# VHH binders against EKC/KEOPS complex subunit cgi121 (cgi121): the designs that were tried, part 131

Target 1, 174 residues: EKC/KEOPS complex subunit cgi121 (cgi121), of Schizosaccharomyces pombe (q9p7j3)
Amino acid sequence: MILPLFPETQVHVFVYENVSNCAAIHEQLISQNPIYDYAFLDAATILYKKQVYSAIIRALEDRRDEQMKTKTIHSEVILSLSPKTEISSAFRQFSMTKKSKNIVVVKIDSKLTEEEEFERLDKLVEGNRVEFSDEELQKLIDFKVLKKNYKLDPSTLENPLASILSSIALRGYS
Key: E = the ipSAE of ESMFold2; O = the ipSAE of OpenDDE; V2 = 0.75 times the mean of E and O plus 0.25 times the DockQ between their complexes.

## First folded at step 15 (VHH)

Design ph8 (from pg4 with D109E; framework vhh_7n9e_1; at its last look DockQ between E and O 0.85; V2 from the best seeds 0.85)
Fold by OpenDDE, look of step 15:
Structure ph8 (fold): chain B 174 residues (1-174), chain A 123 residues (1-123)
Amino acid sequence: as target 1 above (174 residues)
Amino acid sequence: DVQLVESGGGLVQAGGSLRLSCAASGFTFNAYAMYWGRQAPGKGREWVSGITWRGRSTLYASSVKGRFTISRDNAKNTLYLQMNNLKPEDTALYYCAAGLFPFSTDESEYEYWGQGTQVTVSS
């Protein structure tokens, strides 16, 4: 997909359920294996497509303006999901862990079609691909984790999307 | 109470310039992407421009690209539209809107709307 704000940047997002090798993937990420040049998110923390894309846009803006807080665009996407400024907190909140079962995978600056990118990623992830949609994300979400990550209360739960996107937008603001 | 109040419209000759303002209140301004739209007489709504919550990225309709500039001042809760080299076909009611998603050109996704300011460009 091409983002209207960044026409020269192609982005792909994939969702996998019942992933059996998250621990192995995590080890590759720790070792900084370039083959795993993706943002691996825990699906339990993602409720909306717009949540992911908002984080992507923020990360791309920061990269363009040379204001990234992390080393890579993919790590910046993870940071951009968080209402907190601490990188370690963001990764703890949203990044895939060894115990994850369902994941959202983001690729920035892809030179491949969505199908071609999927074929490459499918060699790395042992799970079932599902549609990247709000409907499918809602099946994978852990509301306890979501409420904790974004400090949602009964009033904000009336419109979780608004609260989430506001949190992403206001990160770093007093 | 949420309000978006546009100003700066008026009558101007072709080739002239205007600067529109949109004053926002009643919501967290810097959490929203802001947009300009317009509606000409006898025509439907037309999306004109958009700017992200931090003002770092902008979008323009092809009909105004190179002539209009969108900007914002989050400290003043104000959105701006600098319109240069105006044409008679730019005549319309210009309205501002607020949305939470930063790159949506679909006006149906916006949360808040202003009443608009009239811009008339004479030939």
Scores: ipSAE 0.912, ipTM 0.948, lowest interface PAE 0.5, mean pLDDT 96
Fold by ESMFold2, look of step 15:
Structure ph8 (fold): chain B 174 residues (1-174), chain A 123 residues (1-123)
Amino acid sequence: as target 1 above (174 residues)
Amino acid sequence: DVQLVESGGGLVQAGGSLRLSCAASGFTFNAYAMYWGRQAPGKGREWVSGITWRGRSTLYASSVKGRFTISRDNAKNTLYLQMNNLKPEDTALYYCAAGLFPFSTDESEYEYWGQGTQVTVSS
């Protein structure tokens, strides 16, 4: 995908369900294995495509303007999903863990087609790829986690998109 | 109540300049990307320019690039369009819009629209 504001930056997003090797992937991320240079998100925390793309756009703006708070663009995407400024909190809330079952995987600055990037990623992830769509994300979300992460009240839980996108936009500015 | 109110339109000679303003109220302005669009008589709507929520990124339609400058002042909840070197083909009703998703050129995705301000550029 090419974003209008970042025409030189190719982005791919993949969704996997029923992932059996999150613990192994997590160990590779801790060891900083460069083959695993993606943002691995817990799908229980992601409800909308726009949620992911809003975080990506914020991270890319911050990288361009030399305002990133984390060491990589992929870690910056994880921070950018959070309404809070604390890096460690963002990772605890949104990153894939050893116990995750479903994941959203983001690749920024890809030099590969979507199919080529998928072929590479599919060697790393033991799970079933599903479409990156709001329909599929709704099947994988944990609404209790979503409510906690974005501090949603009952009135916003029925249609949380505006609250979520506002939180991403306003982190550090509200 | 959400309001987007444009002002600053009028009649100008070709080659002249105008500055449009869009005063926003009733929503959290700095959570939104903001846009200008226009509609000329007998023509469809045309996307003109957009700006991200804190003003750090902008994009322009090719027809106005280099002549128009979008900006925003989040402390005043106001969006601007500086229009220089105006041409008769810039004659249109100019309206502002707000989109919660950080950037889209697809006007069907915007949440709020203003009523517009008329700009007429004479030969």
Scores: ipSAE 0.797, ipTM 0.902, lowest interface PAE 0.9, mean pLDDT 93
ESMFold2 (binder alone), look of step 15: mean pLDDT 86; pTM 0.865

Design ql1 (from qk3 with A33H; framework vhh_6qgx_2; at its last look DockQ between E and O 0.85; V2 from the best seeds 0.72)
Fold by OpenDDE, look of step 15:
Structure ql1 (fold): chain B 174 residues (1-174), chain A 123 residues (1-123)
Amino acid sequence: as target 1 above (174 residues)
Amino acid sequence: QVQLVESGGGLVQAGGSLRLSCAASGFTFSDYHMAWFRRAPGKEREFVAAITYTGSSTFYTDSVKGRFTISRDHAKNTVSLQMNSLRPEDTAVYYCAVTYAWDYHTPRAYDYWGQGTRVTVSA
């Protein structure tokens, strides 16, 4: 897909459930294998498509403005999901772990079509692809984790999206 | 409270060896990657070596490859840096650091740092 604000940047987002090889993927990420140049997110921490898009946009803005805090655009996406400024904290909060079962995978600057990218990624991820939608994300979310990550309370739970987006947008400004 | 305590620094002659150790506490040691950084006089802190949370992979800056070896002991919650064939340019304060992220070469990725141990290599 193409984001309106970044027409020259192609972005793909994939959702996998029942992934059996997250530990292996994690090892490749740790090893900085360029084949695994994606943002691997724990689906348990993602509730909305807009949450992911907001993080992507923020990361792209940071890159555009030469204000990236992390080494790669994909790591910046992970950071951008967090209301915290600490990179390691963001990774603990949102990144795929060796124990993850469901994941959201983001590719930025893709030169491939969505289908081609999927075929490539499918060789790396042993799981079932599901639709990238709020409905599917809602099935995978851990609300306890979500509440913790964004410090949601009863007043914000009525509209958690607004609170989440505010947290993402205002990171580093509060 | 997270603590990283380095030890093993000192004065050595060129060609000599030192073994640095970092004792870690206050966090789940087995979940975090460990690294050594160093800061030479008048220079910025630079990456030296890192070891993954399982200990299965290690990374080194080019200048120390073949001379330095990073290892970790999960039973003791320690990370070590064996430094052989030391050179005057290795003179620096060496820091132990910990991170959950995989940006090993980026100091900003690390959560906690030790106070450092000084290594001086004379010609």
Scores: ipSAE 0.715, ipTM 0.873, lowest interface PAE 0.7, mean pLDDT 94
Fold by ESMFold2, look of step 15:
Structure ql1 (fold): chain B 174 residues (1-174), chain A 123 residues (1-123)
Amino acid sequence: as target 1 above (174 residues)
Amino acid sequence: QVQLVESGGGLVQAGGSLRLSCAASGFTFSDYHMAWFRRAPGKEREFVAAITYTGSSTFYTDSVKGRFTISRDHAKNTVSLQMNSLRPEDTAVYYCAVTYAWDYHTPRAYDYWGQGTRVTVSA
């Protein structure tokens, strides 16, 4: 998908299933190893492509407007998925953990083609790449987690997209 | 019910040492990264040091690197800051704080803060 407001910013999104080394990746993230400068998200929290793109757009808007709350654009994506403003809770709710099995990985400001970035990322992640699509994401989501993260009641779980996107877009204004 | 209580502050001569301690309660200590921040008179809080939840990595602001050492003790639920070769510019109230995020330098990333302990370094 194209990001028309940010035509000079190359973004790649990858999805991996059955990842065996999330604990090792997590250690590199908390140690702030620059080789791992991506947003590593737990796929159990992601149902839609638009969920991820909305968080990316929100993070890029905040960077453009000098309103970023976190140190890196990738950590800002993690915050931007959250309906709330607390950075620590956003990381707890949306980031990959040492116990994660499936992940969504975002690279912003890439200087590489998708396949070149994949080649780098594939050296870091021990898992199977799948398509970044709503169809694949729906296989990996945990609806109990989704309900908790976005405070969805049973009536909205049938079509939660609008509620989720509103939460991302309006964080801090409600 | 979460509490962070700093201790060990005081008055010390330049070149001297102090050891700060932060006692944690009301949460699972081993799940959190820990940090020390400081606020000098008339200034904003600034990052001093952080340690990851396992203790595997430590981070320091440039002005304290080589002089300060952060450590944690999971059995006692404490984090400590050993401060050596103290300088008058280290004078500040020192705060401990905890976060789940690995954005260690950002005060807004921290969930809970202690009340602070005052450190005064005289020439």
Scores: ipSAE 0.652, ipTM 0.861, lowest interface PAE 1.5, mean pLDDT 91
ESMFold2 (binder alone), look of step 15: mean pLDDT 84; pTM 0.858

Design ql11 (from qk11 with Y112H; framework vhh_6qgx_2; at its last look DockQ between E and O 0.96; V2 from the best seeds 0.80)
Fold by OpenDDE, look of step 15:
Structure ql11 (fold): chain B 174 residues (1-174), chain A 123 residues (1-123)
Amino acid sequence: as target 1 above (174 residues)
Amino acid sequence: QVQLVESGGGLVQAGGSLRLSCAASGFTFSDYAMAWFRRAPGKEREFVAAITYTGKYTFYTDSVKGRFTISRDHAKNTVSLQMNSLRPEDTAVYYCAATYAWDYTVPRAYEHWGQGTRVTVSA
């Protein structure tokens, strides 16, 4: 897909459920294997498509403005999901772990079609691809984790999207 | 309370060896990658070495490859840096750091830092 604000940057987002090899993927990530150049997110922490897009956009803006805090654009996506400025904390909060079962995978700067990218990624992920939609994400979310990550309370739970997006947008400004 | 306490620094002649140690407490040691950074006089803090949470993978800056070895002891919650064939340019304050991320060369990625131990290598 192409984001309107970044027409020269191709982005792909994939959702996998019942992933059996997250531990193996995690091992490749910590070893910095370039084949795994994606943002691997724990789906338990993602409720909305707009949440993911907002993080991607922020990461791209940071790169555009030469204000990236992390080494890679994918790490910046992970950071951008967090209301906190600390990279390590963002990874702890949102990145896939070896115990994850459902994941959201983001690819920035893809030169491949969505299908081609999927074929490539499918060799790395042992799970079932599902649609990247709010409906499917809602099935995978852990609300306890979500509430904790974004400090949601009864007043903000009426409109969690607004709260989440505000947290992402205002990170470092509060 | 999180603590990283470095030790083992000192004065050594060029060609000599030192072993730095960092004792970690107050967090789940086994979940974090550990690293050593150093700051020489008049220079910025720079990455030296990192070791993944299991100890399976290690990373080094080019200038120390073949001379320095990073290791960790899960039983003792320690990370060590064996420094051999030391050079005057290795003179610096050495810092121990911990991160949950895998951007090992990025200082900002590290959540916890020690106070540092001074290493001086004389010509």
Scores: ipSAE 0.899, ipTM 0.943, lowest interface PAE 0.5, mean pLDDT 96
Fold by ESMFold2, look of step 15:
Structure ql11 (fold): chain B 174 residues (1-174), chain A 123 residues (1-123)
Amino acid sequence: as target 1 above (174 residues)
Amino acid sequence: QVQLVESGGGLVQAGGSLRLSCAASGFTFSDYAMAWFRRAPGKEREFVAAITYTGKYTFYTDSVKGRFTISRDHAKNTVSLQMNSLRPEDTAVYYCAATYAWDYTVPRAYEHWGQGTRVTVSA
């Protein structure tokens, strides 16, 4: 996929449910294995497609403006999901952990078609691919985690999209 | 509340050795990667070494590879830096740091910092 604001940047997003090997994937991430150069997100923290796209756009804007805070564009996506500027806490809140069961996986700057990237990723992830859609994400979300991560109150929890997107877009300005 | 307390610094002659230790408390030590950074007077903090939360993987800046060894002890909640074959260029304040992330060389990635221990290496 090509985002309208970044037409030269190919992005793929995949969702897996019932992943049995998150601990093994996590080991590869902490060892910095380049084969695993994706953003692996815990699906329990993701409610909307737009949440993920907004984080991707924010990371790409920061790269364009030479204001990235992290080492890779994929780690920048993890940071960009957070309403705060602390890298360690963003990873704790949004990144896949060894205990995760469902994940969202982002590849930025892919040189491959979606199906080619899927074939590589599918060798790494032992789980069931599902559609990247609001319908599937809503089955995987943990609303208690979402509320905590974005400090949602009752007035925003019924339809939290605007509050979440504002948090991503305005991180660092307040 | 959260504390990282470094010790083991001092004055040592070039070619000598020191072992730095960092005692951690107030957070779940076993969830965090640990690192050592250093700062010479008037310079920015630079990465020295890191060890993953499991202890299985270690990372070093090029200038210390083969001379420095990072290790951790989950029973004592400590991380150590064995520094051998010390050079005057190793003179700095050494800081212990902790992160949940795996962007180990980036100081901004670390959420807990010690106040440092001074190492002076004389010619």
Scores: ipSAE 0.579, ipTM 0.834, lowest interface PAE 1.8, mean pLDDT 91
ESMFold2 (binder alone), look of step 15: mean pLDDT 86; pTM 0.883

Design ql12 (from qk2 with Y32H; framework vhh_6qgx_2; at its last look DockQ between E and O 0.83; V2 from the best seeds 0.00; counts 0 for: grease 24.3 > 24.2)
Fold by ESMFold2, look of step 15:
Structure ql12 (fold): chain B 174 residues (1-174), chain A 123 residues (1-123)
Amino acid sequence: as target 1 above (174 residues)
Amino acid sequence: QVQLVESGGGLVQAGGSLRLSCAASGFTFSDHAMAWFRRAPGKEREFVAAITYTGKSTFYTDSVKGRFTISRDHAKNTVSLQMNSLRPEDTAVYYCAVTYAWDYWTPRAYDYWGQGTRVTVSA
């Protein structure tokens, strides 16, 4: 998948449910194993496709403008989901943990087709792939976590998309 | 009350060794990486070394590889930096820091910092 603003950048997003080996994946992430060079997100924190796309776009804009705050583009996606600038908090709030059950996985700068990237990723993740869609994401979200992460009040809880997207786009400006 | 306290700094001649220690108190960082950064006069903080919360992986900036060794002791809640074959360019204030993130090289990724211990390496 190619985003209009970044025509030279191939991006793939995958969703897995019922993942049994998040602890093993987490160990590989903290050890900086290059085979695991993806953004592994906890699906309990992701309600919308646009939430993920907005974080990817923000990360790519910051890379283009030489304003990245983290070392890798995949770490930058994790930070970009957060309404705040604290990197460690963003990882704690949005990254896959040892206890995660469902995940969203982002690959930026892929040199592979979606099918080829899936074949690589499927060797790493012990779980069931589902469609990257709002319908599937809504089955996996934890709304209490979403409300906490984005400080949503009762007036926005029924349709929080605009509030979430604004938080991602405006981080660091307010 | 969370504190990180560095010790072991001092004056040493080039070619010498020092061992830095950092004791964490007020909380046990069981899910956090621990790292050393340094700041030479007039420069920004520079990553030196990090060790994962499991202790299984270590990372070093290129200029210290083979000379410095990071280690941690979970029971004592401490991290250490063995610094061998010291050079004048290693002169800096050395800071201990902790992060939950696995972006070890970025100072902004670290939530808690010690006050630093000075290391001076004379020619």
Scores: ipSAE 0.586, ipTM 0.838, lowest interface PAE 1.8, mean pLDDT 90
Fold by OpenDDE, look of step 15:
Structure ql12 (fold): chain B 174 residues (1-174), chain A 123 residues (1-123)
Amino acid sequence: as target 1 above (174 residues)
Amino acid sequence: QVQLVESGGGLVQAGGSLRLSCAASGFTFSDHAMAWFRRAPGKEREFVAAITYTGKSTFYTDSVKGRFTISRDHAKNTVSLQMNSLRPEDTAVYYCAVTYAWDYWTPRAYDYWGQGTRVTVSA
């Protein structure tokens, strides 16, 4: 897909459930295998498509403005999901772990079509692809984790999207 | 409370060797990558080496490749830096650091830092 604010940047987002090889994937990530040049997110921490898009947009804006805090655009996406400024904390909060079962995978600067990218990624991920939608994400979310990550309370739970987006947008300003 | 305590620094002649050690506590050692950084006089802190939480992969700055070796001992919760063929330009305070992330070259990625140990290499 193409984001209106970044027409020259192709972005793909994939959702996998029942992934059996997260530990193996994680080993490749920490070893910085270039074949695994994606942002691998724990689906348990993602509730909305807009949450992911907001993080992507923020990361792209940071890159555009030469204000990236991390080395890679994908790590910046992970950081951008967090209301915290600490990189390690963001990874702890949102990145896929070796124990993850469901994941959201983000590719930025893809030179491939969505289908081609999927075929490539499908060789790396042993799981079932599901639609990238709020409906599917809602099935995978851990609300306890979500509440913890964004410090949601009863007042913000009425409109968690607004709170989440505000947290992402205002990171480093509060 | 997280603690990182470096040791092993000292004065050594060019061509000599030193082994630095960092004792880690206060966090799950096996879940975190460990790294060494150094700060030379008049210079900024720079990445030296990192080792993944599994210990299976290591990373080095170019200037130390082939001379330095990073390792970790999970039983002792320590990370070490074996420095061989030392050069005067290796003179610096060496710092141990810990991170949950894998952005190893980025100082901001590291949660905690040791107090440092001074390494001086004479000509």
Scores: ipSAE 0.889, ipTM 0.938, lowest interface PAE 0.5, mean pLDDT 95
ESMFold2 (binder alone), look of step 15: mean pLDDT 81; pTM 0.826

Design ql13 (from qk5 with Y32H; framework vhh_6qgx_2; at its last look DockQ between E and O 0.92; V2 from the best seeds 0.80)
Fold by OpenDDE, look of step 15:
Structure ql13 (fold): chain B 174 residues (1-174), chain A 123 residues (1-123)
Amino acid sequence: as target 1 above (174 residues)
Amino acid sequence: QVQLVESGGGLVQAGGSLRLSCAASGFTFSDHAMAWFRRAPGKEREFVAAITYTGKSTFYTDSVKGRFTISRDHAKNTVSLQMNSLRPEDTAVYYCAVTYAWDYWTERAYDYWGQGTRVTVSA
């Protein structure tokens, strides 16, 4: 996938459910294995495609403007999902954990087609790939976690997307 | 309340050794990576070493590779830095830090810091 604002950057997003080896994946991530150069997100924290895209765009903008707060673009995506400025908090809020069952995987700067990237990633993830759609994401979301992460209240629950996007866009400014 | 307390600093001659220790409390030790940073006189704070929450992987800045070893003791909630073959350029205040993230080289990734322990290496 190519983002209109970043035509030179290829991005792929994959969703896996019923992942059995998250603990093993997590070990590779914390060890910084280059083969696992992705942003692995807990699907329980993701409700909309636009939420993921907004984080990706913000991360890419930060990189473009040489204002990244993290070392890698994938870590920046994780940070960009959070309304908080603290990196550690963002990881705690949105990153895949050893106990995760469903995940969203983001690849930035891919040199492969979506299918090729999937084949590569499929060797790393033991789970079922599902469509990257709002319909599938809403099946995996934990609303308690979502509400906590974005401090959603009854007044914002009618349109949580707007609140989430505002939180992402205004991180560090509110 | 999170507490990180460093110890083991002091004066040592070039070529000598020191072992720094950091006692951690107030958080789940086994869920967090630990690191050492240092600030030399007139310089910015820099990454020295990090160890994953499992202790299985370690990371070092190039200048200390082969000389320094980071380790952790989960039973005691401590992280240590064994410093061998010390050089005058290793003179600095050494800080213990904790993070949930794995962006180990990024100072901003660390939530809590110790007060530091001074290491002075004489020529």
Scores: ipSAE 0.872, ipTM 0.928, lowest interface PAE 0.5, mean pLDDT 95
Fold by ESMFold2, look of step 15:
Structure ql13 (fold): chain B 174 residues (1-174), chain A 123 residues (1-123)
Amino acid sequence: as target 1 above (174 residues)
Amino acid sequence: QVQLVESGGGLVQAGGSLRLSCAASGFTFSDHAMAWFRRAPGKEREFVAAITYTGKSTFYTDSVKGRFTISRDHAKNTVSLQMNSLRPEDTAVYYCAVTYAWDYWTERAYDYWGQGTRVTVSA
């Protein structure tokens, strides 16, 4: 996908359920293996497509404006999901862990079609691909985790989208 | 309370060696990467070396590759930096730091820092 404000940047997003090798993928991420240059997110933290797109847009805006806080655009997506500016806590809260079961995978600056990128990614991930859709994401979310990550009250859990998107958009303003 | 305490700094002649140590307490050592940063006179703090929480991978800034070795000891809850073939350019305050993230080169990725230990390398 091409975002209107970033016409030279191709982005792909994939969702996998029942992933059996998250521990192996995590070891490759911490070792900085360039074959694994994606943002691997824990799907238990993602409720909406707009949540992911807003984080991608924020990361791309910060790159454009030379305001990135992390080394790579993919780590910047992880930070951008967080309501706070602390990199380590954003990784702990949103990134895939060795115990994750379902994941959302983001590739920014892809030189491949969606199908080509999927073929590459499918060699790395041992799990079942599902559609990147609000319907599928809602099956994979953990609302306890969502509430904690975005500090949601019980009343906002019925329609938390605005609170989540404002957290992403407003991070870093004081 | 997380505490990081560096030791092993001092004055050494060029070509000499020092071993820095950092003792960590107040957190689970087993899921954090450990790193060393340094601040030379008149410069900003810069990345020196990092080791993954598994201990399987290490990373170094180019200027120290082949001379410095980072290691960790799970039993002692410590991380060390063996510094060999020291040069006057290595003169700095050295800081130990820890992060859950794997963005090892970015100072801001590190949540906990030691007080620093001074290393002075004379010509």
Scores: ipSAE 0.641, ipTM 0.853, lowest interface PAE 1.4, mean pLDDT 91
ESMFold2 (binder alone), look of step 15: mean pLDDT 81; pTM 0.833

